Miniprotein binders against Heme oxygenase 1, chloroplastic (HO1). Designs and how they scored, part 5

Target 1, 212 residues: Heme oxygenase 1, chloroplastic (HO1), of Arabidopsis thaliana (Mouse-ear cress) (o48782)
Amino acid sequence: SKGFVEEMRFVAMRLHTKDQAKEGEKETKSIEERPVAKWEPTVEGYLRFLVDSKLVYDTLELIIQDSNFPTYAEFKNTGLERAEKLSTDLEWFKEQGYEIPEPTAPGKTYSQYLKELAEKDPQAFICHFYNIYFAHSAGGRMIGRKVAERILDNKELEFYKWDGELSQLLQNVREKLNKVAEEWTREEKNHCLEETEKSFKYSGEILRLILS

## First folded at step 10 (miniprotein)

Design m54 (from d1 with E63A M67L)
Fold by ESMFold2-Fast, scan of step 10:
Structure m54 (fold): chain B 212 residues (1-212), chain A 103 residues (1-103)
Amino acid sequence: as target 1 above (212 residues)
Amino acid sequence: SEFLAEMLEEIAEELERLAEELRREGRPEIARRLRRLAREIRRLARRLRRGEVSPEEVARELAEIALRLMEIALELRRGRPEIAEELEMLAFALAWLAWLLRE
């Protein structure tokens, strides 16, 4: 009775816990050394992260603007939009003398997947929409701010600023999601939840660019 | 990995702040649970920084802590939904760090 968003966040946490136990063993097969103790952010890695993130947000926000399904139109003008903020930040990097890289595979692959999904599968697409703005924002924002603090001489990027209180903006979107999901069948809700694994896979690949 | 260790320590500090708020509101049992989780995170940060634990082990421990935080958030949802929301966001941050460590 609380709403579908609570199911979404609980499934995300449960999946994460279960998958870490199963997938951790398979990672030992990698030929990569994985010297995590030596992984430190670089400006170049962070730029790759920002560029690929911008490609994903450009794609997300254009899909919402185009509104091929009525449910997408509900999420216009949320205040969570990031593409324009990232564009401003990338211009600042140019002014500092950095060359802005082209998008890399993680960003291109996720962007293409989102486009395909949005055309035919609104419940699955909404799963990615939610996780990109909520789950990734929680972890990615903390990581991104720490990186900026460490390597950008305390530059406050626009990417981590919102017009208004973030908690209120997130709550507004959460309420809209609950309202939209009231019209879904149990099977449609379950389909949305099943897409959570892919959202972590794709977002995680982009996040790892920071430490590359 | 000073970078990862410092992020974990920042999360632990936020948990300690929320624990103190709950203690002052007459929820000492929940406050103690949050402080225990904060101590576990700080211990993981130290072990990670010193190379005493594998990325796989840290990821597993962080995923377990994230689940425990989510359970505490559910317990607080009726009485203090704002604190529940903040605990949920911290749980998601730990989950993302766990995913990052899998690579």
Scores: ipSAE 0.543, ipTM 0.748, lowest interface PAE 2.3, mean pLDDT 82

Design m55 (from d1 with R60L E63M)
Fold by ESMFold2-Fast, scan of step 10:
Structure m55 (fold): chain B 212 residues (1-212), chain A 103 residues (1-103)
Amino acid sequence: as target 1 above (212 residues)
Amino acid sequence: SEFLAEMLEEIAEELERLAEELRREGRPEIARRLRRLAREIRRLARRLRRGEVSPEEVALELMEIAMRLMEIALELRRGRPEIAEELEMLAFALAWLAWLLRE
């Protein structure tokens, strides 16, 4: 009854303890922080977030879609795919008269890292796959709703909509992850879990663009 | 940040709804733990509005709350797997927000 996904859930929370937060605080203190009172979403920041997110999802989904490697092929057509939804949203922003920015460093850096992992480190790649889609499905929808309330006149973007029941889509992916991980050694499972901090760091850098 | 404070309040409301469901189903001890975490989140939201807290301090508090939510979710997995999954999603959301506040 205890599959690998349960370990992924536990490690995501355990690694992000006070000790982990202190490590991040130490890094951010080397760069002058803006007062949190001034951290509000802007349309320009949100567009940077959406463009960088699309670059990451394009990368993930192309790698999986084109792969005949059994580990990656298992995750084709999950229903969680976001790139096409983001394309529709960016077209809507163009219709509203906004200029779509070019991808920025957070998106470019993460996309490049994912391409390298996909070729050389499948367990690490799957860690990023899981955390990206599950974090978006959890926190992303709440953020999208709040951004829409504040700066988009309650427009709900396609990026936060799924075809079918989200809970079922997520459960199907968890079952596929458990199946894939059954063939991994303990060392490969541990390696996947160790990548968790990097997945949140890279995703967090992109998410922070909303408040830029 | 009004934006961050409002998101935290929304998470607190979801925890309060789940706590009430668990109370009605005979799990009052777990309900009390969830209500306590919801109160901590609401206090953090008020401190954010008043400018009384740094991003790093907010991240630390959110990670601690996420960890405690995850512990409650694990306790509920056998008896109430659907509620456990909702709590895991909220813990994930708090963790993601914490990382938004760090760089």
Scores: ipSAE 0.546, ipTM 0.795, lowest interface PAE 2.3, mean pLDDT 84

Design m56 (from d1 with V53W)
Fold by ESMFold2-Fast, scan of step 10:
Structure m56 (fold): chain B 212 residues (1-212), chain A 103 residues (1-103)
Amino acid sequence: as target 1 above (212 residues)
Amino acid sequence: SEFLAEMLEEIAEELERLAEELRREGRPEIARRLRRLAREIRRLARRLRRGEWSPEEVARELEEIAMRLMEIALELRRGRPEIAEELEMLAFALAWLAWLLRE
């Protein structure tokens, strides 16, 4: 049968379908022209995305690094860590004359939620760990890289570089995640899948900062 | 829309590269499936460049393509896990683009 990580990916994908649970007699929704059709990324929006992303990665990676809890300790030194790479990139922006913004609500909110989960709900925390490095966030990194290439005149950011083969690093972590999940009850697995909805919302709000 | 069209074209190019790799390795049926999805993405990119399109329709088509890529990735997970990882990344990129279009 399928591993738990594969189950998580389908749940994550399903969350990208709009929920229209409400079906009233009200007049058909008016269709407004959507500004998203005119999507033009800016350096300022991209900097907000990087700053809030760094706050989330700082939080996630410090929790894991400082933990002696066996489940979290398994994920030390994966090679996927992004905080240091983002720190280097933000310093480069500063050297180019940009003002580095303060973290905004999307990043602050997710960072705070991750801290709470790490203490109270290890299965949910690991679910968010997976989704931040894989699922939603892996695709978000690809979009962010394309934006950077477009607006930074082909500058290669450290955020999109890995020490070693990325596919191998991802596969190693996926195998560890499947192994950890083997010991979970069906109820614990379902709880993790429910947390995927929150991961989608938090990560999506940070990604939307590119358009801000 | 120009940026979105370029992003979709890059995703299609990557799918075509992966399809050729799989064809060379004796997986022509799966290569054909990836090339078909790449063609669908390129059609969407052309509609975006023309400027007359519905965000909801494009989002739905991107989500369908993403789901089909996830199924292909699952089929490749044991034999070619590195290609499976790349396909999943492309699928989630399409899903996030759809999410941004829906708001």
Scores: ipSAE 0.597, ipTM 0.783, lowest interface PAE 1.7, mean pLDDT 81

Design m6 (from d1 with L4F L101W)
Fold by ESMFold2-Fast, scan of step 10:
Structure m6 (fold): chain B 212 residues (1-212), chain A 103 residues (1-103)
Amino acid sequence: as target 1 above (212 residues)
Amino acid sequence: SEFFAEMLEEIAEELERLAEELRREGRPEIARRLRRLAREIRRLARRLRRGEVSPEEVARELEEIAMRLMEIALELRRGRPEIAEELEMLAFALAWLAWLWRE
């Protein structure tokens, strides 16, 4: 038997297969026409990514911190919180002489959507909670380290540091998620899983700010 | 993109490190499977640098590698849970990175 987190992982692994695609194929462009094919990091583009990321984490973490709803309250003080770490990093960029941009549409749109889900749709909200933190801990961390190597003289940003063993922090959150999901009906679990594509779309739009 | 090609090479190096650990612990068949996936990732990195692959092909290969890593992680879950976790994290990262190429 598997816990619900394992179902969430397998759905995430398959979201780009043709079986998961909506009717109407995604448009194909040559590799040379894709921004990602020619992209090299700049501090300005990276700052846009960090600022919009911080808006999302601020929103997510404030919702959880202020909640008396049992499902959300379980996820207080997980050790995965990123907003304070990002605040420290943005202050470092200011000290280096960089102008910190205002949040842009990807971050604002996702933040607003998370606020709406938190009020109306707890299962969908938890889907985003899981994918935001776990994508950052895996893929986001890899991209961030590589960016630091290229443009920050290997500065280790606080955004990619955790207080304690990351693997243990992640395991603790997975156990809490499995426990919370035991209370859900099959329909509620399926609803959470159906939200996975949107979570990757929204986080992907913020990641693409690096390309700007 | 040189940036992404180098990132893929670093992922391949991590898989090779995990494969060596498993070989030394008497799991040579799993080690060979991980080394094969590392070679596929390195091949993808070379094709990216040479412009010999489309974005859709990159996404498909990353998704396929991610699924195969997840299968190996499941086999290791009870015996070597820390390695299983590392492979699951790498699989998740590859699946998430594939999104950049497909959209």
Scores: ipSAE 0.570, ipTM 0.782, lowest interface PAE 1.8, mean pLDDT 83

Design m8 (from d1 with L100W)
Fold by ESMFold2-Fast, scan of step 10:
Structure m8 (fold): chain B 212 residues (1-212), chain A 103 residues (1-103)
Amino acid sequence: as target 1 above (212 residues)
Amino acid sequence: SEFLAEMLEEIAEELERLAEELRREGRPEIARRLRRLAREIRRLARRLRRGEVSPEEVARELEEIAMRLMEIALELRRGRPEIAEELEMLAFALAWLAWWLRE
């Protein structure tokens, strides 16, 4: 009775309970930690976050809409789509007098990686699809409220609103993912799970732009 | 970081709200476990405001709390799936913050 989404949850949990960073990354990092004082949101940093996020969502949602693999077609019109809502928010920032920046390296790099995976590796791509939407629904709402409190005069962004009950939209996607994964071999499921760390790395790089 | 401390306090407030719901529904043991995790998060937020903790220590503590939240979510999945989903989402938020801090 255990569906594949439960395995994805378990892997994410296990990944984040590891005390040790990868040895290679630990060896390449400076002894110096990032100063905690740098962790304050700015409007400019938040705009970079929104622009890079929009590039990723544009890429992700176009890949799903084009459906080059039958697996992708199952995930059309989930109600989780963010690109249009981000377009509305960026137009609001423009009306407030802000210049909308060009996409930066985190967004460009992830978008390109998603395009490459989508053509050759549907299991890995679906891992990113799942984690992008589900992680945004969790952390994005809280970050959005905190940013609005500090820098947006309590503006509620469209990026954090859904047309319908979010829990139902997420559950529908989980059910579709479980159904799709029933056709996968154990190796294909494991390959999907192995991609989880990269999804957190790339999404985290974009999330960090809030503090840039 | 004032931003990080305030974010952690919001997560603690959500856990306290969910704990109260579970207490009222006759699940006081799970409610106490959630309140304990909320206290740990609030303690961490206070230590951050005082500059008494390193980013590595914060990341480690957040990862441990996220794991314990996922365990509670799994226990509640059959009886209270909506609360289990909210706890899972909070656990992922803490995991994202921990990843952020560690790199």
Scores: ipSAE 0.468, ipTM 0.727, lowest interface PAE 3.0, mean pLDDT 82

